# VHH binders against Ubiquitin fusion degradation protein 3 homolog (ufd-3), part 10

Target 1, 271 residues: Ubiquitin fusion degradation protein 3 homolog (ufd-3), of Caenorhabditis elegans (g5ees6r586to856)
Amino acid sequence: PLVPVPDFYIIGLAGKGEKAIAKLKELNEKQDAFQLNPDQINGLEELFVLPTSSNYSSEVTQSAFEMSLQWPVEHLTPVLDFLRIALTHHSLNSYFCDRERGQELVGRLIAILVSDPADVALKVLVCRCIANAFSHPVGRNLFASTELSTLAPLVVRQVLNEKTVLQMSAATALANWSLALLQQSEQCEQLGPKEDLLRAILNGIESVDSFGYLGEDAIIRLLQALVTVMWGDASVIRLAKNRNIAQIAARLKDAVSNDSGKNIARDIVEM
Short names: E, the ipSAE of ESMFold2; O, the ipSAE of OpenDDE; V2, 0.75 times the mean of E and O plus 0.25 times the DockQ between their complexes.

## First folded at step 4 (VHH; framework vhh_7sr4_2)

Design a4 (from s2 with S53T; at its last look DockQ between E and O 0.11; V2 from the best seeds 0.00; counts 0 for: pae E 4.6 > 2, placed apart)
Fold by ESMFold2, look of step 4:
Structure a4 (fold): chain B 271 residues (1-271), chain A 120 residues (1-120)
Amino acid sequence: as target 1 above (271 residues)
Amino acid sequence: EVKLVESGGGLVQPGGSLRLSCAASGFTVSDYEMGWYRQTPGKQRDLVADIYTGGSTKYGDSVKGRFTISRDNTKNTVYLQMNSLKPEDTAVYYCAAGTESLYGETFDYWGQGTQVTVSS
């Protein structure tokens, strides 16, 4: 079954990444204070060829990110593409998502989304970094402690974008977030975080008249997030019902032809 | 190892139909932008159809309304249904996969190609 979300999604392709590497090198030549040296560039390049099961990390690669994340925002696209992959490796995830560095990373991602850049690639890669951060426990803890009222609405807004690639990247981040909060609540009773994520999602989508412009896979991912955050939790289910989840689920169901998507939407109504 | 294998090419008369398949291994097709491109000798590769990770599609102008890209996630396969075929559709058809190439048109992985020939 698709609900609750069965495991954390990873957005990645192990491969050569030749265009990302070429763009990084091009933009590196434009840097003054934060120019990467060849060893640092090599460390980043290795990320595109390593399997996701690798526990890759090196101090040179860590320093490469620390410098290149200081580049002007209009130069960050290839940097975020490398970071998206880096977060799938346990040691690099733990390094970048620790308490201090994680707060700086989250702040940078928030700043990019708040600036609402015309470059869709930046928004896509921010969402993919968030999604992949959930692949390991330190990243999950970082986003569980992040102010949901700030970051979550910004991610939800990306689901409603006209570009299907952004819709899917953002919806996948929300699905992973929902699973992380569900798993956290199963270990001990925690009040508030699942309700906060549900409110962020509903606030963002409740006034949408029709979801017909969204790709079906993104709608399914969004439905997965909704069911997962509500799963087995009477308080969260009650909040959803008070916010007319049945009407929202009906509009989502109308936008999918896939039986799986229709069934998930129906499950929401019946919870 | 990532691999894309096309099949279903062949000889067909004008007005006929053909369905191409692209079987993927080493990754999940729904996680990637998948596409079909075609090339005639001495020419550049042309977009035929793309399907994005969210399920939306894009078509080359000369094939809109005649060709349909789709995917079957349970079989990890992408299809190209080609209807109302014309001699101008004669080409080698390539399946491609990429991480939604944010830097350009090129995909990270390509199949070996399958020949489609439309002749009277």
Scores: ipSAE 0.032, ipTM 0.334, lowest interface PAE 4.6, mean pLDDT 85
Fold by OpenDDE, look of step 4:
Structure a4 (fold): chain B 271 residues (1-271), chain A 120 residues (1-120)
Amino acid sequence: as target 1 above (271 residues)
Amino acid sequence: EVKLVESGGGLVQPGGSLRLSCAASGFTVSDYEMGWYRQTPGKQRDLVADIYTGGSTKYGDSVKGRFTISRDNTKNTVYLQMNSLKPEDTAVYYCAAGTESLYGETFDYWGQGTQVTVSS
């Protein structure tokens, strides 16, 4: 069946990651503790050479991430960029998103999102990591099982940031999240998570008077997230309507010139 | 609507020169990191040149000293001057716009690309 989010979005590589690699090496030289050795560096570099569809995994690469994720937060930008790519690989996705390690990862990402002062780049990369985690079942399960009352509002907040790249990254994460919950509900009836995600989104955006400052693509992804989480669920739809989803959708529609976006907004109202 | 349109590509002999243009609409080029990438069939895109919001530039190793990236804010256009062209420079060249604070190579906007062919 056609769903508003046709498939999980993957935020992949546009090139060979030369800038990320260079920055990683630069920052590695500044590390007193948890400095990566040449093999670990090479293990990370492989992520920018291999296709995202490949099942790359190595103990060296795993250890590289375990070491580098302990770097000071101000040095994590390249590390998170590498992690974003790593999470698109099935084995690495399973490794980092499984059980205790997965919970650690979520904790780390939350810590970054709530950090002050906030680095926009770090927030973007956190959202991209979340988005890409949904590329495989273990990541989907991790975030489907995560307490949404904590993480979801933080991601929604990023959608409303002035930076378009952050808007898009966060909206993409929400879209993937919605799709994962939809698919999960089709397998087993679980209404709670979908309601929680919807509430988080509505709580974050319902007070916004105008969405004109958001990029159109971010708005479309947000609309996709909304329509997807509501899809085929009478309870979630009722909740949305009780929260004036029609008015919210109208405001989102007004900020979009793209017909696809307008159509999604209309669909939300007609649900 | 955001759009990047490349132009200036074509066929040139080894040792020749080309100047690529990237006309941007829907945003201001000076607010973004602007980059040129190139790609051959079956291979990944390679960084050719970047210009940052502050005006500083970065080049791929293979094009250093031969290529120059520049920006004209009045025309909202980014340029790539390519001198001393070699056959190995043959590729589709893409213009891209992204956030400077990110060290990755995921850009927000991309052009359609323009073909550059260096052949005797």
Scores: ipSAE 0.293, ipTM 0.670, lowest interface PAE 2.1, mean pLDDT 91
ESMFold2 (binder alone), look of step 4: mean pLDDT 81; pTM 0.811

Design a5 (from s2 with S101E; at its last look DockQ between E and O 0.09; V2 from the best seeds 0.00; counts 0 for: pae E 3.7 > 2, placed apart)
Fold by ESMFold2, look of step 4:
Structure a5 (fold): chain B 271 residues (1-271), chain A 120 residues (1-120)
Amino acid sequence: as target 1 above (271 residues)
Amino acid sequence: EVKLVESGGGLVQPGGSLRLSCAASGFTVSDYEMGWYRQTPGKQRDLVADIYSGGSTKYGDSVKGRFTISRDNTKNTVYLQMNSLKPEDTAVYYCAAGTEELYGETFDYWGQGTQVTVSS
């Protein structure tokens, strides 16, 4: 079954990363204060040859990110592509998503989305970094935070973008977020975070007349996020009903031809 | 690590149907653009069908209405249903994945191809 989200989604390696590596090296030559040395570049390159979810850790690679994350925002695309992969590794996830570095990371991701760059690639990679951060417990704890009021609405806006790769990347991040909050509430009681995520989603989508322009898989992923955040929680379900979830689910269902998506929308109404 | 394996090609009479399969490994098909292309000897690869991350589809003009691209995420497989086949559809059909689309063109990985032959 697709709901609640059965396991965290990972947007992993799909090749040798030759274009990402070439772009990183090109942009590195343009840096003044934060130029990477050859050992740091080699450390980043190793990420493309390692299995996803390996337990890789390297102080050289950590320092490479600490330098390159300070590059101008228009140069961050390859840096975020390497970071997306790094977050699938337990030790690097734990390093970058700890309380202090994690807050700095979240602040950088917020700043990129607030700038609303015309280059869709930056927004895609922000969403992919968020999605992959959930692959390990420290990243889950970072993003399953009571301080959802800024980042979550920015991610929801990306689901409504015209580009299908951004729709799917953002919806995947929301689905993982919903699962992390569900698991967290089952293990330790927390007040408000699931309501905050649900509210962010509903605020972003309640005024949309038709979801027909969205890809079907992104709609299904968004429905997964909604069911998962509501799962077994009467207060979250009541909030959803007070916000007309039935009408929203009907509009989402109208844009889906597959029975899986229609069944998830029905499950929302029956909760 | 990325691998695409096509199957389902063969010989078919005009008006017949075939279903091509593309089994993917090393990535999740729903996260990336996937496509089917075809090539006759001496010509460039022509778009047959694309399916984008998020599920939107696009078709080449000559196959629109006759061919359908789809995904099965549980099998990590992309399909091309080909109906009402014509002799002009005779070609090698390639599955493709757009895994590094954010840095420029298009498809980075291609399968080995599967031959489709429509007699007459």
Scores: ipSAE 0.099, ipTM 0.440, lowest interface PAE 3.7, mean pLDDT 85
Fold by OpenDDE, look of step 4:
Structure a5 (fold): chain B 271 residues (1-271), chain A 120 residues (1-120)
Amino acid sequence: as target 1 above (271 residues)
Amino acid sequence: EVKLVESGGGLVQPGGSLRLSCAASGFTVSDYEMGWYRQTPGKQRDLVADIYSGGSTKYGDSVKGRFTISRDNTKNTVYLQMNSLKPEDTAVYYCAAGTEELYGETFDYWGQGTQVTVSS
């Protein structure tokens, strides 16, 4: 049976973050104007001690991010890794994704995505931050209200990168994005954002002849994003069909050995 | 299809040794950061050892001097030599592969895990 994205994906911790902490400290020593103090460092370290998706809140931690996010872009890798985790916490999610701060965050993420294409790590982390922002309502609202014509194409572009980790991170962000828009549409009839996201995805992938170089998990997440954004919406489905979604789905299906992925692709065609 | 398969776990007495193997398929181990993690029920996974694409290694503090991570590129396999085993080393050990440029210890691929039990 067809199942859209069942729940928001969370890109959590695999370990205790020793490497991230070490790298943060190393880079902190190189900072002149925005060097963190020991309390701020400790505040950030707490993010790797506490379970993800909890409700950690600290003014010190907030200030630590406000300071460290001003570091040179080449030093932001550990900072974004911490931010990825921070966004899974309800209070921090609310703090960074709310209103003006949220817009600033989106601006920063966009700036990174359009920066040096060779910096795969930063782009991965940006996508992971976007994905994890959807873990709470304020983050969902932020990205649901964000201009999709700018950010969505940038994320879709990352799905097609040669690095599987970036593919998966970007696809996960799109899947969460689709789910958020679906849920929003169930509350209020707004079809525009779903159409915009679908267009962004199709614009990015329609010219791809073969998806064989993509990881299967990334393809499955992409298929989930597509089916979810189309779910129960005749207008969006019609748009997809007019854009040859059946052919695109067939190509995606051909690149997947997993039955779950194949089933989603078939379901897309049958919608 | 990408796959990691661990082997070599089992029951050993304190002070004994085990050698774990992680056979990778679908990718080249030398292109990735390869890591061993261990987990006990109800606890988070802990880093045991990492080997980077360049060959450098990193160890958890509790296993430093006792454990050695290595890689055989010809066999596309990563190993964990565990010496002087202690009861505290009892855990499920997991092999993982990830991008070394990421510091958050979020890996792309994981094995199924292998049980290591150190007991008299």
Scores: ipSAE 0.419, ipTM 0.746, lowest interface PAE 1.4, mean pLDDT 91
ESMFold2 (binder alone), look of step 4: mean pLDDT 80; pTM 0.807

Design a6 (from s2 with T99Q D108E; at its last look DockQ between E and O 0.10; V2 from the best seeds 0.00; counts 0 for: pae O 5.9 > 2, placed apart)
Fold by ESMFold2, look of step 4:
Structure a6 (fold): chain B 271 residues (1-271), chain A 120 residues (1-120)
Amino acid sequence: as target 1 above (271 residues)
Amino acid sequence: EVKLVESGGGLVQPGGSLRLSCAASGFTVSDYEMGWYRQTPGKQRDLVADIYSGGSTKYGDSVKGRFTISRDNTKNTVYLQMNSLKPEDTAVYYCAAGQESLYGETFEYWGQGTQVTVSS
């Protein structure tokens, strides 16, 4: 079954990363204060050849990110591409998503999305970093709780972009977010966070007349996020009904031909 | 697994029309960025038309106003309607698909091409 989200999604590398590696090396030559040395570059390159299941970590690789994350924002695309992979490794996830470094990371991602860069690749990779951060417990705790009311609306805005890759990256982040909050509430009673995520989603999409421009997979992922955040929670379900979730679900249903998507949309109405 | 099969090419006189089809399997065409490109021997592939998942389109300057890209999600097929054909439109036409273009990379998937020849 697709709902609730069955496990955290991981956005992996589609190829060998040759373009990301070449771009990193090119931009590294432009750096003065934060230029990476060859050992640091080699540490980053290893991330593209290791399987996602590997628990890779090294102090050289940690230092490479600490330096390169200080590059100008217009040079961050390859850095974020390496970082989204790093966050799939338990040890590196725990390192970068800890209390102090995690707050700095969240603030950086917020700043990028607030600036609304013309470079779609930056926004895609921010959403992919957020999505992959949920693959491990320390990242889940960071992104589920820190600045939720600020970051979630910025991610929702990305779902409405015309580029399929951004739609999917953002919707996947929201689906992982909803699962993290669902699991958190099952461990203890914690009111508010699921309602906050639901509000962020509904505020962003309630005025959209038609979702026909979105890819069907992104719509399904968004529906998964909605059902998952509402799952078994009368307070969240009541909030959704007060916000006319049935009409929103009908508009989402109209934009999919896939039976899975239509069934999830019907499930929302009947909750 | 992913497969793109072009059809509809052929010989046509100047001023004529052709409709090219690209049948896709292994993915849903509405979830991908799709395009038509053309190539004369010895040259790089040249953009003819792109269609994004949301339906936005983009055309090469030399074909704008004469060619129309469209898709039929029920047949999982992308079309190129080519009107007012000229001899300079003679080329092999390729269908392309991709999900990601973060570093200016080309489309990941390409069909085998279909020949269009405009001559009397």
Scores: ipSAE 0.074, ipTM 0.413, lowest interface PAE 3.9, mean pLDDT 86
Fold by OpenDDE, look of step 4:
Structure a6 (fold): chain B 271 residues (1-271), chain A 120 residues (1-120)
Amino acid sequence: as target 1 above (271 residues)
Amino acid sequence: EVKLVESGGGLVQPGGSLRLSCAASGFTVSDYEMGWYRQTPGKQRDLVADIYSGGSTKYGDSVKGRFTISRDNTKNTVYLQMNSLKPEDTAVYYCAAGQESLYGETFEYWGQGTQVTVSS
C-alpha cells in the first residue's frame, strides 16, 4: 500500500560524540577571532549528553553557536554537526529557525551548498541540518516559507552526488520537506509550494538516464518525497504527469531491488 | 523494509565468550556504518564497537582488546566476538546501522536487542 512519509526523519546521535568534540576543540584552538570559552564548549558538549528531540535551552549554547558559526567555512564541519543535533531540540530549533535568525541560517546553508563541490562533508552536514530542522514547528515553518526556487534545487543536486551519504542526507531533507508541505496544505490550501518543490525535484532528476549509482535508501526516500508532495493533490499530480513522472518513476524503480521502493514507484504511476 | 535482528546472547560465566550476530535485511551492511551498543536499565546506550563501510573499526575503551567486531558481506551480517567477559559487560546489546558520518555514532536503524548476562 501507498504510504507517504509517515513521520519526519531525524538524523540523531547515538553515541557521545567524542570525535566531534575533539575536532571542535582542535579547531577552536586555531581561532583568532570568535574563539569559544570553556563554558561555551561545555554548552555544546551538552548536546551529546541530552536525548535528541528534547527541550534543551541554554544561552551559553546559543552564544556558542553564534560565535562558532562565524568561523572560516573550512572549520565549520564540527560546528554544523553540533548544529544538526541542536536543531532537534525544541528551544534551540525555535531560536535558530525563528524569523531573522532563521533567514540568516538559511543564507549560510545556501552559501555552503553553492561552495566548492569538493567539500562533501559540509554539504552532508548542511543537508542533515535541513532535515533535522523539520523536527519542530518553527523549523518546518521556516523552510516551508523559504523561497524554494533557490534552496530546493541545491538540495536536489546533492541527491545526485556520487557519495551515498550525501545522497541519503539530501533525500532525507527532501522527504521531510515534502511532509511539511503536505501537512501545511492540509491546514490551508496552498498549492504553490508543493508544485515548486516537485518542479525542483523533477528538474534535477528528469535528465538522469540511470539511477543505479544511487544508494537504494536514497532512492526510496526520494520516491517518498515525490509521492508525499503529490499526495491527494490533483493539481500537483497533473503537473507531475505532464512532466513524465511515470517514466522517471520507472527509472527509479529499475534501480531499486527493495519491494517497498518498487511499490512506491508503482503507486506514483497509478496516482 | 529495513530490519536488524540480533542473536547469540545469553548467560555466560566470567572469563567466558559469546558471539553476537546481527542479521540485516533491506540494505547492504557494507554500505553502512554498523555498530554494537549496550545498555543497562536506567543508563544510556554506550558504544561497544563500530565498523565503518570501509572496514575500519572502533571500540569502547572498556572492551578494547577483548571484543572484535566483524562483517560478513555474503551473509549481510555483523558480528561481535566477545572474549574474556566480565560481569560489567552485562547489558542488552543492540545492533545499529546508519549513514557513515564524519564522526560516527549516527544511526537510523536498531535491532530489538539481545541480553548478555555475565555471572558466576
Scores: ipSAE 0.021, ipTM 0.413, lowest interface PAE 5.9, mean pLDDT 89
ESMFold2 (binder alone), look of step 4: mean pLDDT 81; pTM 0.812

## First folded at step 5 (VHH)

Design b1 (from s2 with E105K; framework vhh_7sr4_2)
Fold by ESMFold2-Fast, scan of step 5:
Structure b1 (fold): chain B 271 residues (1-271), chain A 120 residues (1-120)
Amino acid sequence: as target 1 above (271 residues)
Amino acid sequence: EVKLVESGGGLVQPGGSLRLSCAASGFTVSDYEMGWYRQTPGKQRDLVADIYSGGSTKYGDSVKGRFTISRDNTKNTVYLQMNSLKPEDTAVYYCAAGTESLYGKTFDYWGQGTQVTVSS
């Protein structure tokens, strides 16, 4: 089934990386202070081999990211593309998302989303990094405990962007976030984060008159996020009904032609 | 391992229709940019249709209005519905997948191709 989200979506797990590697090398030659050495570049190249090879060097790869994440925002596109893949590896997910470094990662992602130099490609990759962070428990714990009031509205804003690839990446991040919060609530009695994520989504989309410009798959992913965050939770469902989710879901239903998407939206309308 | 397997090609008469299928494994098609391209011997590959992550579509000028690209996410399959076929549509049709939106118009993965021949 499509709801609740059946498993965490992983974006670009098996990409060949040839274009990202070429662009990384090009931009590396332009760096003065944080230029990568050949060993660091080799460490990043191995991230596109899954599972990791027997020669994979986690320490060198970590140092490569520590250096390259300091590059100017305009040069971060291949760096974030490598980070997207790195977050699917258990050891690197733990490294970036642990208690020591997790807040720095979140702060950097926020800074990119609000940056004037950040183009659509960078915002796509930030959303994909967030989505892939949920592939392992450490990343799920980081984003489940993150102050949702600061990051979630920024991700919801990307769902409403005119570029369908950004809409999809952002909606996928929200869908993974919703699943992580659902799983956390099934293991403990924490309800606040689910309500906070629901409020962030509804605050962002409630005044949109027409969703016709959104890509159909992005709408379906957004609907999956909404259903998943409400799944089996009377308090969250009550909050959604009080926020008139039925009217919002009706507008999403009008913008989707796929039967699966219409069925999910209809089920929200009829809750 | 990423694999794309095309099917549905064949011989058809002018004005006929064909539906091509591209079955994907090793990744989820809705998270990738997917496309159909065609190639005639001695020429460059031409865009037939693209479907981007999120669901928006783009068509080559020569096929716009006659061909439709679609995606079935439950079957992890991309389709190309070809109507009002012309002799000049004769080509090998390739399914492609990638993240081209980040670095330009090149796909990371290609199928082996399926032959479409339009003749009386």
Scores: ipSAE 0.329, ipTM 0.670, lowest interface PAE 3.1, mean pLDDT 86

Design b10 (from s2 with E33S G98S E105K; framework vhh_7sr4_2)
Fold by ESMFold2-Fast, scan of step 5:
Structure b10 (fold): chain B 271 residues (1-271), chain A 120 residues (1-120)
Amino acid sequence: as target 1 above (271 residues)
Amino acid sequence: EVKLVESGGGLVQPGGSLRLSCAASGFTVSDYSMGWYRQTPGKQRDLVADIYSGGSTKYGDSVKGRFTISRDNTKNTVYLQMNSLKPEDTAVYYCAASTESLYGKTFDYWGQGTQVTVSS
């Protein structure tokens, strides 16, 4: 079954990252401050040759990120691409998402989305970093406990963007977020964060007249997020019904041809 | 060896039609975005038409509605059907294989070009 979300989605393709490395080197040469040295560049390149779940970390790789994340926003695309890969490695996930650095990471991602950059690649990679942060417990804890009222609406807005790659990246982040909150609630009852995520999603999509422009896979991920955040929780389900989720789900159903998506949407309508 | 070979260029009268072919060897066209670009001496190479790996197409503003790009995966060949040709369409036409990414378009392979001349 597709609901609740069966496991955290990891956004990373097996590949050597040659285009990301080439763009990083190009933009590195344009930096007046925070320019990476060859050892730092090599530390980032190594991220693409290691297994996604390996426990790799080095001070050189950490220093490369501390410097390159200070680049102008318009130069951050390859940096965020390396960061999304780094977040899939246990030690680097802990480094970026721990008590010391986690709030700074969240603030940086919020600032990029708030600035609404014209380059869609920046928004895509912010959403992919959020999605991949959920690959390990430290990242799950950070995003389950942090500034949901500010960040979640910004991510929901990206689901509604006209670019299907951004829709999918944002919907995947929401699906992972919903699973993290579900798992947290199973160990320690915390209904507030689930209700906040549900409100953010419904507030963002309730005014949309037609979902026909959304990619089918993005609709399915969004439906998975909605079901997962409500899963086994009478209070959250009641909130959703009061927010007219049945009508919203009916419109999502009309926009999807895949039987799996139609079945999930129908189950929400019939709740 | 990897290469793209264009054919079908030539001299045609205004209002006429030509079909260009681009035969690929050493790689599979369906794995790439395939496109036609044109260049007039002294000017930059301009997009004529792209067909992405998923089958969607994009056209340059000056040719939209007159030219059609298509792909035959069985023959590993890309075509450009050119209708209602104008003198301004006179150029060397290049076939290109490219990949699209978050970092923009990378041109992996180029053909040698084929001359299209539109005049009476």
Scores: ipSAE 0.110, ipTM 0.454, lowest interface PAE 3.1, mean pLDDT 87

Design b11 (from s2 with Y52T S101T E105K; framework vhh_7sr4_2)
Fold by ESMFold2-Fast, scan of step 5:
Structure b11 (fold): chain B 271 residues (1-271), chain A 120 residues (1-120)
Amino acid sequence: as target 1 above (271 residues)
Amino acid sequence: EVKLVESGGGLVQPGGSLRLSCAASGFTVSDYEMGWYRQTPGKQRDLVADITSGGSTKYGDSVKGRFTISRDNTKNTVYLQMNSLKPEDTAVYYCAAGTETLYGKTFDYWGQGTQVTVSS
């Protein structure tokens, strides 16, 4: 089954990141300040081969990110690509998402999403970093407690972007967010964050007359997010019904040919 | 350690059916782009079918309507259901796992392949 989201989606690399490493080295040579030394570059490269239990590489890698995240925003593409991988490692997820550094990370990601003009690649990587932050408890806690009124609408906006890769990355972040809130609510009945995420999604998509320009994968991921945030929760379901989710789901169903997507959308219409 | 192990290949008569399985270990198939490719001697590997992490499917022109790719997340396995097999489908079939990046969609993990032979 695709609903509720069965586990957190991880947007990882299946190889050694040769192109990302090459781009990092190219942009490193252009830095006036915060230029990485060879040990720091090696620390980032080790993310593709080292197990998550390596303490030495973790400290060097932390230092490399502390330097490279200070680069100009137009040079951050490979840095954010390495960051999304780093967030899948327990120690680095904790480092970036803890109480001391978490709000700075969130602020940095927000700044990139609102920047104008911004490279689409940067927005893709921000969404992928958010998605991968949910792979570990510290990241889940950070984003579950983050002000949903600010960050969630920015992510929903990216689902509606023209570029399918951005749509998919943003929808994946929303799907992971919905699962994190579902798991949290099963443990402590924190319903406010689920309602806030649902409102952010519906506010963003309710005025869209046709979803035909969205990629099918992004529609399915978005449908998974909607079902998961409502899963087993009469209050959240009632809010969704009052917001005409059935009409929205019918329009999403019309935009997808895949049976899985049609089935999920039909279940929302009929709930 | 990431591993892909194919099974289900064999000899079948024209018009017959086979189901190939690709068992994954060391990662979760729902997180990856999964695909089936085939190769005949002296030719490049060509796409048979792929399924994205979101469940969307794509098929090569020569197999569209005859083959179906699917995923069983509980078994961490990807399948290729092959119907109405033709002699031209004879090839070694490879399972692949990859992900979409800013540097393109790449399949970095490959199984060892399984032989499918369609002949009377």
Scores: ipSAE 0.020, ipTM 0.219, lowest interface PAE 5.9, mean pLDDT 85

